VH-VL binders against Rho GTPase-activating protein SYDE2 (SYDE2). Designs and how they scored, part 4

Target 1, 120 residues: Rho GTPase-activating protein SYDE2 (SYDE2), of Homo sapiens (Human) (q5vt97r660to779)
Amino acid sequence: IDAFRHYSFSDQPKCSQYISGLMSVHFYGAEDLKPPRIDSKDVFCAIQVDSVNKARTALLTCRTTFLDMDHTFNIEIENAQHLKLVVFSWEPTPRKNRVCCHGTVVLPTLFRVTKTHQLA

## First folded at step 5 (VH-VL)

Design c13 (from b1 with heavy chain Y101F; framework fv_firastotug)
Fold by ESMFold2-Fast, scan of step 5:
Structure c13 (fold): chain C 120 residues (1-120), chain A 124 residues (1-124), chain B 108 residues (1-108)
Amino acid sequence: as target 1 above (120 residues)
Amino acid sequence: EVQLVESGGGLVQPGGSLRLSCAASGYSISSDYYWSWIRQAPGKGLEWLAYIDWSGDTYYSTSLKSRLTISRDNSKNTLYLQLNSLRAEDTAVYYCARSEFFYDTSGPYYFDYWGQGTLVTVSS
Amino acid sequence: DIQLTQSPSSLSASVGDRVTITCRASQSVSDYYLAWYQQKPGKAPKLLIYDASDRATGIPSRFSGSGSGTDFTLTISSLQPEDFATYYCQQYGSWPYTFGQGTKVEIK
């Protein structure tokens, strides 16, 4: 059974690994945001774990295709595969906040041997 | 305005596989939208299959996830759907569709643009 | 999963009639997260209504949506010849997203 674990296939990826625990994600900004949606709008950033929103920033002013920020997300994850940061336009009714920008950062596939990840 | 054109349908043998394409124009598939595959069996209702978002993250119908792969080629602005181990029940018109994401949802909202569909018939 | 049941499954109507289609959910749909689509034979579905009552761009004012919780309604105030089609509701308040079985609006 262990003998087969000694082989590695370049064309056959192993099953995805999942991770649980407390995670701190530092985000320093975004560039190459998709105009013109963001140029004159207030935005906020949210962190998603497997497409579920877990935390968000306060409102941020974005006047160009660059978003300057320095924010730390402290989240608890359980059996998570992927993490991403998404920029949303601000709307008075929260349910109408929509993705306004392509500037997202996605973690690579998580492994059980790794406990923390650094994202920038 | 977004235009979506599906291709790759036709007659396929049971146990085989299908690979469908959806060529998008007027908007980048790597932008701030979700891109989905939805099917409709002859005379039946609509069934959501899979989506891929602007970051390349993929999500699948629980009943079909072991047989489905959604992917994209950003340079060709084209979406793909691979379905393996085909059964007669997979006979359907397959659509690609666009959806916006909003903060308080875990996936596609409603579907605002649809392709014309491509018919897949699974028969011996 | 939230099951959506449309009533009636089929109806016959004449041009100028007021047509009402209902969509009932097996569980409460949060925040009005319900859409309506129109599908003509051989064509892709077309978005009519989203957020239970908001009309999509380019959709005539004779189409209106209402409802909340478990009970939603699509109304066509004065049926036109081009409105003979199958109509579907869809919820996006809970994963997985589900569609109703459809309501066929036929002539006569």
Scores: ipSAE 0.016, ipTM 0.612, lowest interface PAE 5.6, mean pLDDT 75

Design c14 (from b1 with heavy chain Y101W; framework fv_firastotug)
Fold by ESMFold2-Fast, scan of step 5:
Structure c14 (fold): chain C 120 residues (1-120), chain A 124 residues (1-124), chain B 108 residues (1-108)
Amino acid sequence: as target 1 above (120 residues)
Amino acid sequence: EVQLVESGGGLVQPGGSLRLSCAASGYSISSDYYWSWIRQAPGKGLEWLAYIDWSGDTYYSTSLKSRLTISRDNSKNTLYLQLNSLRAEDTAVYYCARSEWFYDTSGPYYFDYWGQGTLVTVSS
Amino acid sequence: DIQLTQSPSSLSASVGDRVTITCRASQSVSDYYLAWYQQKPGKAPKLLIYDASDRATGIPSRFSGSGSGTDFTLTISSLQPEDFATYYCQQYGSWPYTFGQGTKVEIK
């Protein structure tokens, strides 16, 4: 995604046994979030594949430690091994954004498979 | 409010191996941030060695990758560094340090908290 | 790799002096991604300045940073007894992240 900057990529070759295709990842919400910094309650969610940001949500308002959302990421992946789901606090200067919470899914795994990969 | 305490240093023989520990308190190592090992030879500058991020992904200095393993134990909130095939040149104070994760980066930035270090002396 | 060279490698100063330390990069450092650390004998480094000019929490106003591209400066406007230490710069604009060799500020 061209919205992301200052990214580095793994110097390891991707294994051909890993997952390739179209993937839909559906977020229903998050709980037990680390509170955003006091002067910003705005957050956004991002999806990262093999340490590369692929997509993000628009800005959302975080309430205490809890986020309600209904968002689907549609991404193309190639020989992917790891998928990370992350919530960031937002600041006008991107370098000041910080992680509020995270989740990680290892690919391939025993998760449900469709003609494309579909994760809850 | 983060405290980092390194241990496991001391006098070791050339060709041997060692395992350093970094016990974190006041913060969970699996919450966020990058966690690094950095060393400093006596009277010399700082050299970054390896990081592990909040999710368990690791990255290593190219020159030392074959001799280093960074790991963690989330239940003990502790980071580890395994160093093999020790040489006299590995004599240094070893620090663990925390670096903030930012949206526009996939690696550590600057280091905001450091442990006090543990001295490793490789005899010759 | 971006190599950082600090100047001077050492200096002698008195309390109340203005001290200037420079850090020169072999290649341009992107987006002001440079930090300064203070290290006292037998102690771990302490973050002073990040993003070339932002002071870390709790750092006195006598410490200031400036610069961009290949030339960066740390200034201590009025040296205090607790400021005698070795100072290091670090860049994080390009992988691998590198440190300068250090500048020792000694009592005159």
Scores: ipSAE 0.015, ipTM 0.597, lowest interface PAE 7.4, mean pLDDT 76

Design c15 (from b1 with heavy chain Y103F; framework fv_firastotug)
Fold by ESMFold2-Fast, scan of step 5:
Structure c15 (fold): chain C 120 residues (1-120), chain A 124 residues (1-124), chain B 108 residues (1-108)
Amino acid sequence: as target 1 above (120 residues)
Amino acid sequence: EVQLVESGGGLVQPGGSLRLSCAASGYSISSDYYWSWIRQAPGKGLEWLAYIDWSGDTYYSTSLKSRLTISRDNSKNTLYLQLNSLRAEDTAVYYCARSEYFFDTSGPYYFDYWGQGTLVTVSS
Amino acid sequence: DIQLTQSPSSLSASVGDRVTITCRASQSVSDYYLAWYQQKPGKAPKLLIYDASDRATGIPSRFSGSGSGTDFTLTISSLQPEDFATYYCQQYGSWPYTFGQGTKVEIK
């Protein structure tokens, strides 16, 4: 269950080009999460492109330090360089979300995109 | 308590370079915050320069983008600012500052903790 | 970019006075995303108010913020000796985030 870390660590050189198009991003899980409190097990995942929020999941239950998910984000990107998947702990009070885990994927160095890109 | 301590200022020749450091304590710079550099020329107002977020993404002032590099060393819990091709107009007190990260923000909101600042004077 | 203009640029006041500082934006600031800072000579700025009207931790109740859209106000209801400083507004409703030019509050 290192799919997320596998996609975050590539030996491919970084690209200076920006990419545009429709992208489907499939997430299967996350591991080594650090919740802010032992009783804080509700999380949600968000996808960011160049630090702009594009989509998020519903609340998910984190099982200690790992998260099982099978979710597809369908997003439109324009002149994008970075894709981030961020796992947030959910807090009842707005704007008190804490990051449990994060990862960054550099486009298109890890993913060669033509017109549309689908990650499975 | 979050504390930020800047260092690396002083007198620098025009055309030279400087590297400023900001040592953080009380919280990890790799956690869910934005970390910024902000400067203030003598007798003038505040000018935002650059930020780096918890994931290492960086953003720069458009007027200074070609001359600035913001970076960090997570093992030392320290932020850096490199400024090249220095001009007399770069004379200022340089501050590092923290902004809390919220899900709905695309960058630093307000700056809740500031360092004491380090003076950079660019003169012959 | 949103430009912030503070008024007045400076004012003279006495202890006990009510002081009002205005910050006007060139375009509407969304979601009340405006902060106020206090800076004393030789010191770093200190956050006073965020989200236009929320006081930061440890800030005395005599400081209050109000406003929306393009017009925002910082009020000090009864000026104390430690309040003589320069005050700055900052918007974070639109990138890039910008600061006002400052308002200096001086002793009469």
Scores: ipSAE 0.015, ipTM 0.588, lowest interface PAE 7.0, mean pLDDT 76

Design c16 (from b1 with heavy chain F102I; framework fv_firastotug)
Fold by ESMFold2-Fast, scan of step 5:
Structure c16 (fold): chain C 120 residues (1-120), chain A 124 residues (1-124), chain B 108 residues (1-108)
Amino acid sequence: as target 1 above (120 residues)
Amino acid sequence: EVQLVESGGGLVQPGGSLRLSCAASGYSISSDYYWSWIRQAPGKGLEWLAYIDWSGDTYYSTSLKSRLTISRDNSKNTLYLQLNSLRAEDTAVYYCARSEYIYDTSGPYYFDYWGQGTLVTVSS
Amino acid sequence: DIQLTQSPSSLSASVGDRVTITCRASQSVSDYYLAWYQQKPGKAPKLLIYDASDRATGIPSRFSGSGSGTDFTLTISSLQPEDFATYYCQQYGSWPYTFGQGTKVEIK
């Protein structure tokens, strides 16, 4: 199941202004995760700014398609347009880590997500 | 699994513009991966032009940035490249290609699927 | 930018020969982030090798890659008629990603 992977904020036009500074991102969890492609049930979450990895969580065991967590990322950004939260499957070789789900936000915005993504 | 088909090439006047299409089948262009345009001038090597990722982020070759626009239509599962102010040196076969997204990369990785290419000739 | 230089630019070989193509980078390529492609006339490039030494799905075992840092090699252990083509290396260890100029493998 990969319904969440079709939900994106980046379908909006990009802003002409870029943002710089310190940002705190509070992550409460994820649902409807796509199963890892490489037999690993271990996952981690990463914050990406303009497709560059800035921070990540410790490894988490995905018991089903659900992650329950309470984590704050404190990141420094410079001339940024997009913020992504990406859940990766874990492999001993990091270059083999694969995306399980993602969400994208256009900067500069102060936003919150109140939508629940429902699977049939 | 994945098939890419380019279209929109042909003979174009210098100073004109073109819009190339790349129709993808077997995979959704909005689900994952980087999607790139790469060209090859006659008898020359490969030159990467632009990518768009699943999130809509776009990146361009610095030498061509002012003349290129990459875009997509998720409902048609199609990738586009707009090239303006055409010059003779833009004559090339244009390919679309897929690159897997991997944690340690800041852009396209290696290109695992390529279209057959579409020839663009810029001439009077 | 990392510039990739392939050698030789062209070579002539016979079926059954061992063929070696070298790709040299102007700066160190991190983490073995180098791929090799095969291109036949009028066709798109086809991925052969990624991560310097991993063969892509469906690629015959006669193709092998090796190397690290600035020096990388593609070897075809016993050239077949379908292997006459142009071969390109590509690095993805540093942005922007760059390709070598190509090596043409021609029938003798």
Scores: ipSAE 0.014, ipTM 0.599, lowest interface PAE 6.6, mean pLDDT 75

Design c17 (from b1 with heavy chain F102V; framework fv_firastotug)
Fold by ESMFold2-Fast, scan of step 5:
Structure c17 (fold): chain C 120 residues (1-120), chain A 124 residues (1-124), chain B 108 residues (1-108)
Amino acid sequence: as target 1 above (120 residues)
Amino acid sequence: EVQLVESGGGLVQPGGSLRLSCAASGYSISSDYYWSWIRQAPGKGLEWLAYIDWSGDTYYSTSLKSRLTISRDNSKNTLYLQLNSLRAEDTAVYYCARSEYVYDTSGPYYFDYWGQGTLVTVSS
Amino acid sequence: DIQLTQSPSSLSASVGDRVTITCRASQSVSDYYLAWYQQKPGKAPKLLIYDASDRATGIPSRFSGSGSGTDFTLTISSLQPEDFATYYCQQYGSWPYTFGQGTKVEIK
C-alpha cells in the first residue's frame, strides 16, 4: 500500500522545521492498493496535513490493485509538519472508509529542481 | 489476529527515566491504524497519553507532553514510550493499544486491541 | 474537555440480575462516538460496545448499549459469573479523548 506511480519526493535531506503557505500537490496514480480485489471498487484520494483532512477527490473507480489518476490539490497550510496522501475505499458511512494506499512527506522537503521552460 | 506485548516497566527513582516497549505481531505498525499508550494508576481509571499513527505522526496529552516521547522502529514492528522526569504520580500500568484509522477522524477512535500492560513504579 | 461521569461507581449484583450502568457527558458527544470496555482484575480492558450501540466481535448478546448526546447506558440483561468486572465508557467525539471513572460490578 506504499506505491505511488510516477512520483518522487525529495532527493535532498528533509528538514524538521514547520512550513506555512500555499501548496500544489500533483498525483499521477497509485499501485498495490489494499484490500486487493478481483473486480472494481470505488475509492477516493485525500490529502491530509498533520492528520487533518484538507481536500479530497470525487469518487474514482479502481480496477484490481491500481489507480490511474492525474489530479492536483491546491491547499493552504499553516505550521505544518507532515503531508499525507491517502487513498480510501468508499463506503456510505465515512467512518468505514479504509486506507488502501498512502504516502507521507515531512515538511519542509527539498526537491531536485529541473528547468523545463528556460530554454531559448 | 493482532497481539501487543509491553515490556520495560519496573521500579524507578523520582526524577529518573524509563523506556517502555510494545512489540506488535500479526499486523504491521506502518500499514494503517493509530497506536496509543494508555496508563492506569493503581485502583484508578484509564488515561490516554500519546499516539503515533501508521505514517509516524505523533500527538501527546497536553499535561504530559514535555515528559513523554512516543516513537517506533518499523523494522522491529515495535512501539516505544520514553518517560522522563518521573514522579510518584506516574506510577501506573502502561498499555499500548490500537485504534482504527478512518477518513472521518482527527485521531484514534475506540481501541480494539490492547496489550497486557507493564507496571511502572516510581518510588524512593 | 468532555468529562464522563459513570453511575453508580460500584454495585453489588447476583448471577441472573439485569445490570444497568450509565455514562453522562459534560457536553454533547457527537455521532454516537462512545465505547464501553470491560476490565477484569490484572487484565487489560476489552472492547464491548462501540458507536454507542454496536457490539464488538465475539461479545455476547446480553451486552447492549444505548443513548445519545450526553446520556449513555450499558445494559447486561442477565449477569453471568464472568461478568463481574469494572466497566469504563470512553468518548472519541472530541479531543482530548476521555474515559469515565469506572463502575465496579461486584458479587453479592
Scores: ipSAE 0.047, ipTM 0.659, lowest interface PAE 4.5, mean pLDDT 78

Design c18 (from b1 with heavy chain E100D; framework fv_firastotug)
Fold by ESMFold2-Fast, scan of step 5:
Structure c18 (fold): chain C 120 residues (1-120), chain A 124 residues (1-124), chain B 108 residues (1-108)
Amino acid sequence: as target 1 above (120 residues)
Amino acid sequence: EVQLVESGGGLVQPGGSLRLSCAASGYSISSDYYWSWIRQAPGKGLEWLAYIDWSGDTYYSTSLKSRLTISRDNSKNTLYLQLNSLRAEDTAVYYCARSDYFYDTSGPYYFDYWGQGTLVTVSS
Amino acid sequence: DIQLTQSPSSLSASVGDRVTITCRASQSVSDYYLAWYQQKPGKAPKLLIYDASDRATGIPSRFSGSGSGTDFTLTISSLQPEDFATYYCQQYGSWPYTFGQGTKVEIK
C-alpha cells in the first residue's frame, strides 16, 4: 500500500464572469505534503486554467512535508473562469504523478481580493 | 479499500427526471481521482457519461451534456448524476467508477473501482 | 470517434483452453492507451489490463494483453471456471473514450 495523502477541498461553483489577459502567479511554497510514494521526495507544481495545464515548475525536492520556493508563472488567459495551483509527486512514469496538494482561485474573486494580483 | 454504492434507480416515464447517488467509502472523493458515471443498456456495451474530479471540475459526453448534471456533496462523500428529459434509450444500468488522476491525464483513462450499478428503466 | 470492434462476439471454451480475444480500432490508438475489463452477469466490470499490457493489481498471470496501433489482443492462457464472462476493451487515446461491443466467453 502506498502512502497516499488525504486532504480536503472546498467545492465551489464556476463563476459566470469570464476574464482575459496576461496574469502573473507567484508561488512561495506549500506545507503538509505527503507524496504518494514514501521513497519519493521529488515534486513539481503546475498551474491549470479551467482544468487545462498551462505551465509547470522544474522538479523540486521536498523537505520532509513542505516546499519552500519562489516561482512565478506568466500565463495568457482567455475567457477563463478559475485557476488551480497543483503540486504533483514526480515519478519516472508521468502517469504516476499524483496530486499532493492544491489550491483553487476563482478569477473574478481574485481581482476583488488583491490589488497586487499576487497568489501565494 | 474503496467501495462505491449506487442508488436512486427505478422506473421513470419518458420526459421525466431522476437523480442517482453514489456513496463512496474508504476514500474521500475530494482527495484525488476522477469520479465517473458509466452506463450499460441491457445486453449492450458500456458508455461513459460524465466525470467530476477531486477539485470539482466536471466534463460530459457531448451527446448527453444537455440532459445530464454531475455533482457531489463532500460532507456526505457522495456523487450524484441528475438525468433530465429521459428517453427509452436511456434505459440502462448506471455505474459510478473511479479513475486515476495523474499529471499527463486529460480525463479518466481507465476505471479501477466500480459500484454494483443501479437500474434505470424508462417506460410508459 | 474511434470505434472498437471485438472479435469474436462470442466463443465456447473448456477449462484449460487458451482463449484469445481481439479488439480492432477504426483509427490508430496512441501510446498503448487501451484497457480490458471482465464482466460477469449481474456484476460490475472489473479492470484486467491497462496500457495494453499492464496487469491490474490482483489479476492472475494467466491474463495478458498485447498490441498497438489498431490491433489489440487479450489472452487467457489456461481458462479457469471463474473466467466465463463477457470481456470489453476500451480506448483512451482519443476523446471521446469508447468501449468495444464485448466478447462473451461461454462454457462448451
Scores: ipSAE 0.133, ipTM 0.690, lowest interface PAE 3.9, mean pLDDT 79

Design c19 (from b1 with heavy chain D104E; framework fv_firastotug)
Fold by ESMFold2-Fast, scan of step 5:
Parts: C-alpha cells; sequence; structure tokens
Structure c19 (fold): chain C 120 residues (1-120), chain A 124 residues (1-124), chain B 108 residues (1-108)
C-alpha cells in the first residue's frame, strides 16, 4: 500500500496555506511522458518548492513514454505553498535541460492525502 | 501544432478596464510550458508583461504588476489578461506566446509560438 | 536588469547582401540564453534563433547566430526579398526578460 503511488496531479496545484518543516518525498516513476525530441531518452527528475529547484536525481534512462524509478528527496521547506515534481530531458549540450513531463503536488493536499490514507 | 488566437481588444477610455483572451489549440495550457503576454506599442519594440506556468503560478512585470492579472481556464484551454486603470501609453498590440520550461531558469525562455495579436487603443 | 542595445537601429540592403546585426547586453547573459526574432509589418514575431546559435525549426540556413557574454550577432548570409523585416534580440538569462529595441532591415 503506497498512498502516493495512486496520487493524481492536480489542475489546481496551489494551496492558500503555508507549511514549514522537513519533508521526505518518494518518487516511484512517471508514465505518459512527452519528450521534446522524438529521440530523447535521457532524463532527470527535480523537486521544486515555490518554483525554486531544491534537489534532482542523476541521469536516468526513459523508455519511450515511461520512467521507472525509486527515489527519495529529503528537503527542508520554509513558508511553502507549492511542491512540483518535474521530469526534464537531458540535452547533449550542457547548457540545456528541457522538460519531458510535469506534475504538481500541493503541500496541504499532500498532507491531507497522507492523513486520509492513514485514517481509512 | 500550436495555434494561439487573441481577442478582446478594441477602443477603451482612459481609466477603464479590459479583459483579453487567448484561445490555444494543439496543446494544453496546463501542460509543461510557460504562457506569456507580450505587448508592442505602435512603431515601438516588444515588452514582456506577465506569464503563467503549467502549475498556475503567475509572474508580472514590476512596473505593471498592480494593473495586470493573468489567469487561465484549463477547461476552455484559454489564457486571460485583465488590464485595469488603462492609460494612453497602454495602446499596443497584445500577443500571447508559448515558452519552453527549462530547469536552469525559473521563467519563460524564448517564445516559440505567438498569436497574431489583438490591438488595444486607449483614447478619449 | 539587463538592457539590450541593437546596432544598427536600421539599415538598407539589397537582395543577395550579407547583413549583420549586433545585440549588446549591459551585463553578461548566462549560458547563451539569447534569442532572435523576425517581425514583418502587421505580423507577430517569429522565432529565428535560440540559445545564441541554434536555428528554430524551419528557419533557412542563411540565418545564423553567434556570440556569448555581452556581445551577440545575427547574420543573414544572402538576403532574400522575404527577409525585409525588423529583427529583435531577447535575453532569458536573468529576470526580468528583456528585448532589444529592434533593427529594421529595409530594401535599398
Amino acid sequence: as target 1 above (120 residues)
Amino acid sequence: EVQLVESGGGLVQPGGSLRLSCAASGYSISSDYYWSWIRQAPGKGLEWLAYIDWSGDTYYSTSLKSRLTISRDNSKNTLYLQLNSLRAEDTAVYYCARSEYFYETSGPYYFDYWGQGTLVTVSS
Amino acid sequence: DIQLTQSPSSLSASVGDRVTITCRASQSVSDYYLAWYQQKPGKAPKLLIYDASDRATGIPSRFSGSGSGTDFTLTISSLQPEDFATYYCQQYGSWPYTFGQGTKVEIK
């Protein structure tokens, strides 16, 4: 049972409540990726808090439109509203990193999902 | 392919308000791009106004922040720009444009698709 | 804020000419984050070059970009009739995003 494995990204990604503390975010993979180039296979995942990059993975191989991984981000958040998990396509030119897919987790929604699954 | 169509321009009195629309087709505005409004006064250069990203985060030109609101309706795949307290100097063609999302900066990059623009004229 | 200054502000040229337009930044633009656009009267701008030197999809090879730091150039190696337009540079290396004032390329 993994509550976050079944979590869907929201079209209403922002919450009006602000949260601070230490957080562990477990990322199990992504499906339905749309690479910016038809031949792009190398990706990395990043976690953003209020649109600021906090951490990223090493380069990973994407198989057509899916990414299979198991990674934990341990981050310190301060007065935060918004959490993003973003998959970026790695460019051969070091100056470029392009998004392959995206997803958003609203901090209060993340806490509510965890609480709901604990109580159910 | 991405197609952007602006509407809502026209003649408005100084001090008035106007809401511009940008209907997108070919791609979802809730996808992994930045969507911007950029204006151009007659015979002048380009001026970036505001963006909204795939997650709904908004950013504004510092000089115009108090008079602009950018928003979207994901179900209609449409962007909006609300302009308040209009002045003669706001007379311009207003464009919506798409920008790629990069890891290394927290905002729009280059603009790969543009609408054809809608003219706003502020005159008494 | 990074201010972009284009040179010249206007030029007159003939079909077949080599045209060079310069864009100078008041501060260093990081990682080649500079784009060039073409705009014809009554039309929206069209992306030509991004990342200082990469051509956008469908852009003819006669258009090329170069430069880094504070000095960037757009070159049209053999001007065609459809190239008479105004050209703008844009930086995205730092907030706020800024455009140059434009360079008008007119027929002689």
Scores: ipSAE 0.042, ipTM 0.646, lowest interface PAE 4.5, mean pLDDT 77

Design c20 (from b1 with heavy chain D104G; framework fv_firastotug)
Fold by ESMFold2-Fast, scan of step 5:
Structure c20 (fold): chain C 120 residues (1-120), chain A 124 residues (1-124), chain B 108 residues (1-108)
Amino acid sequence: as target 1 above (120 residues)
Amino acid sequence: EVQLVESGGGLVQPGGSLRLSCAASGYSISSDYYWSWIRQAPGKGLEWLAYIDWSGDTYYSTSLKSRLTISRDNSKNTLYLQLNSLRAEDTAVYYCARSEYFYGTSGPYYFDYWGQGTLVTVSS
Amino acid sequence: DIQLTQSPSSLSASVGDRVTITCRASQSVSDYYLAWYQQKPGKAPKLLIYDASDRATGIPSRFSGSGSGTDFTLTISSLQPEDFATYYCQQYGSWPYTFGQGTKVEIK
């Protein structure tokens, strides 16, 4: 069972259109994580709309560069242009949690994804 | 090593416009940081003007937002600040600066890398 | 807006002196969200201290920060010739982020 699809988000130009409503964002994982420390680090995923944190996952253990997840964010957006998924390294003090990787989607193209890899 | 080099300053007449550039090297402006413009009038303190983050989200000083536009060109790894309707009180050294992105921040924290600054003089 | 007031506005000191600069906020600054910068004439500011007491990379141990709430201090334990400069505090606990007016440290 090695067949799966990889989807990625690129940094896209900001759209001049604004979207409002309820949204479900479903994430299946991340690859090629680059922890800021050399040892194993706990991570969490957060979803941001126009640079405002809307939701996050519980702590997840990442001991390689792969993060397998099956998580849905249910969020309310208002006059939004950007949606970001950010993987943060966890620190005991929240102010020190730093980015490991990120993806950005421009609204209303929020539902467009790029298939980057397929194994069969 | 991150280097920021501002350009585009000079003498401009009142009511004029000017576009400042900040060329970044050693790091991508689309990666994991907030990028700000900060100015300093001669003999005075520091005043924050605007930021843009790696995703393109922007925020402006309320008093100046009608006269400023911050933008970037990711392919050139360059930040811009457009200044319009310039007045004598806009005379200052303009810096671009980087702020690290942490969970819980909706804007810049502290500024760890600064450019050398470019002087804008508004005079007839 | 949180206003930051530095004291003194200027001071004269000699090499080897202990120098203390105070930054007072008009409202409480949360979570130690205060930074200190050094600026030499004609140069950009340089980050010295962040999170009230954490020293930035490459900054000598003679620089230290302390404080919480409304009262913060920057201390230089033994002033060196290269330390004559203007020092600024900055808070990032509340938007908009604000700077102090600066403290000039001059040679005596």
Scores: ipSAE 0.016, ipTM 0.627, lowest interface PAE 5.7, mean pLDDT 76

Design c21 (from b1 with heavy chain S106Y; framework fv_firastotug)
Fold by ESMFold2-Fast, scan of step 5:
Structure c21 (fold): chain C 120 residues (1-120), chain A 124 residues (1-124), chain B 108 residues (1-108)
Amino acid sequence: as target 1 above (120 residues)
Amino acid sequence: EVQLVESGGGLVQPGGSLRLSCAASGYSISSDYYWSWIRQAPGKGLEWLAYIDWSGDTYYSTSLKSRLTISRDNSKNTLYLQLNSLRAEDTAVYYCARSEYFYDTYGPYYFDYWGQGTLVTVSS
Amino acid sequence: DIQLTQSPSSLSASVGDRVTITCRASQSVSDYYLAWYQQKPGKAPKLLIYDASDRATGIPSRFSGSGSGTDFTLTISSLQPEDFATYYCQQYGSWPYTFGQGTKVEIK
């Protein structure tokens, strides 16, 4: 019986849950991007989940509009909260690649837990 | 060029709270950098406190995380640092500073522009 | 945490002297991710050197940095009156990013 009481208290109602699993991100392009830095002619797009780099495109010619892309990224995530699409300037020294523009998406909640009328 | 001006410091009693401001001019804080708060106790070295990046992600010093909140107002181009449950050891000059955002970074690298600082004194 | 220890903690020097300040890390700092700052009394720190050896914009050529791994050095080749200040190293090769305790350069 104590097990049932413990179980019912473990069923605290929750409004949302962060997502885990395999995520597919389809990137078709971008427009109205922040202008690139003066010295950068090449860029690439990166997918970040909770500020961790997960995938990136090949180098692209730097411009404020890309509408001729059709990229699919398949990434594994665990308890993820934020998805970012970030455009970086390309530099010969990879650790000096700087952001040109960005987008951030709050990941949707997958389910809600509702307390039952009768505890069990 | 980039200018950072801190304000909001002063004398506070132990257990009190205060909110520091850092007004930026010459550059948008929502652009493409990390924006940090760094403090320096009298006669001591520098201690990094928190950052907020161009996208609004925040990160805090582990020892101070429960007492700090970093935020921003993009329309005012201003950064904020909320300090709670102040102790004598929090007496310091508080600086805001800018750091470049690189592809593989997990936080601010080096700091290229600093404000003049604002003094916080925690004493009874 | 990577601890940075500066040596000496203070030194006295004369105008025209070559001044050397060392920064030792408790663990290896990757990719030359070390910066040096100058701080004068009542002022904010000013970036001098980044990536161990790159001079920041507007910094005179008498300032130079070198080193890798656990041992880094800031050198002022011919000390000027305006160089009397406290100098700090900072590593950003490993989280959390840390600063040295500072080296005070005083007039002899």
Scores: ipSAE 0.050, ipTM 0.652, lowest interface PAE 4.5, mean pLDDT 77

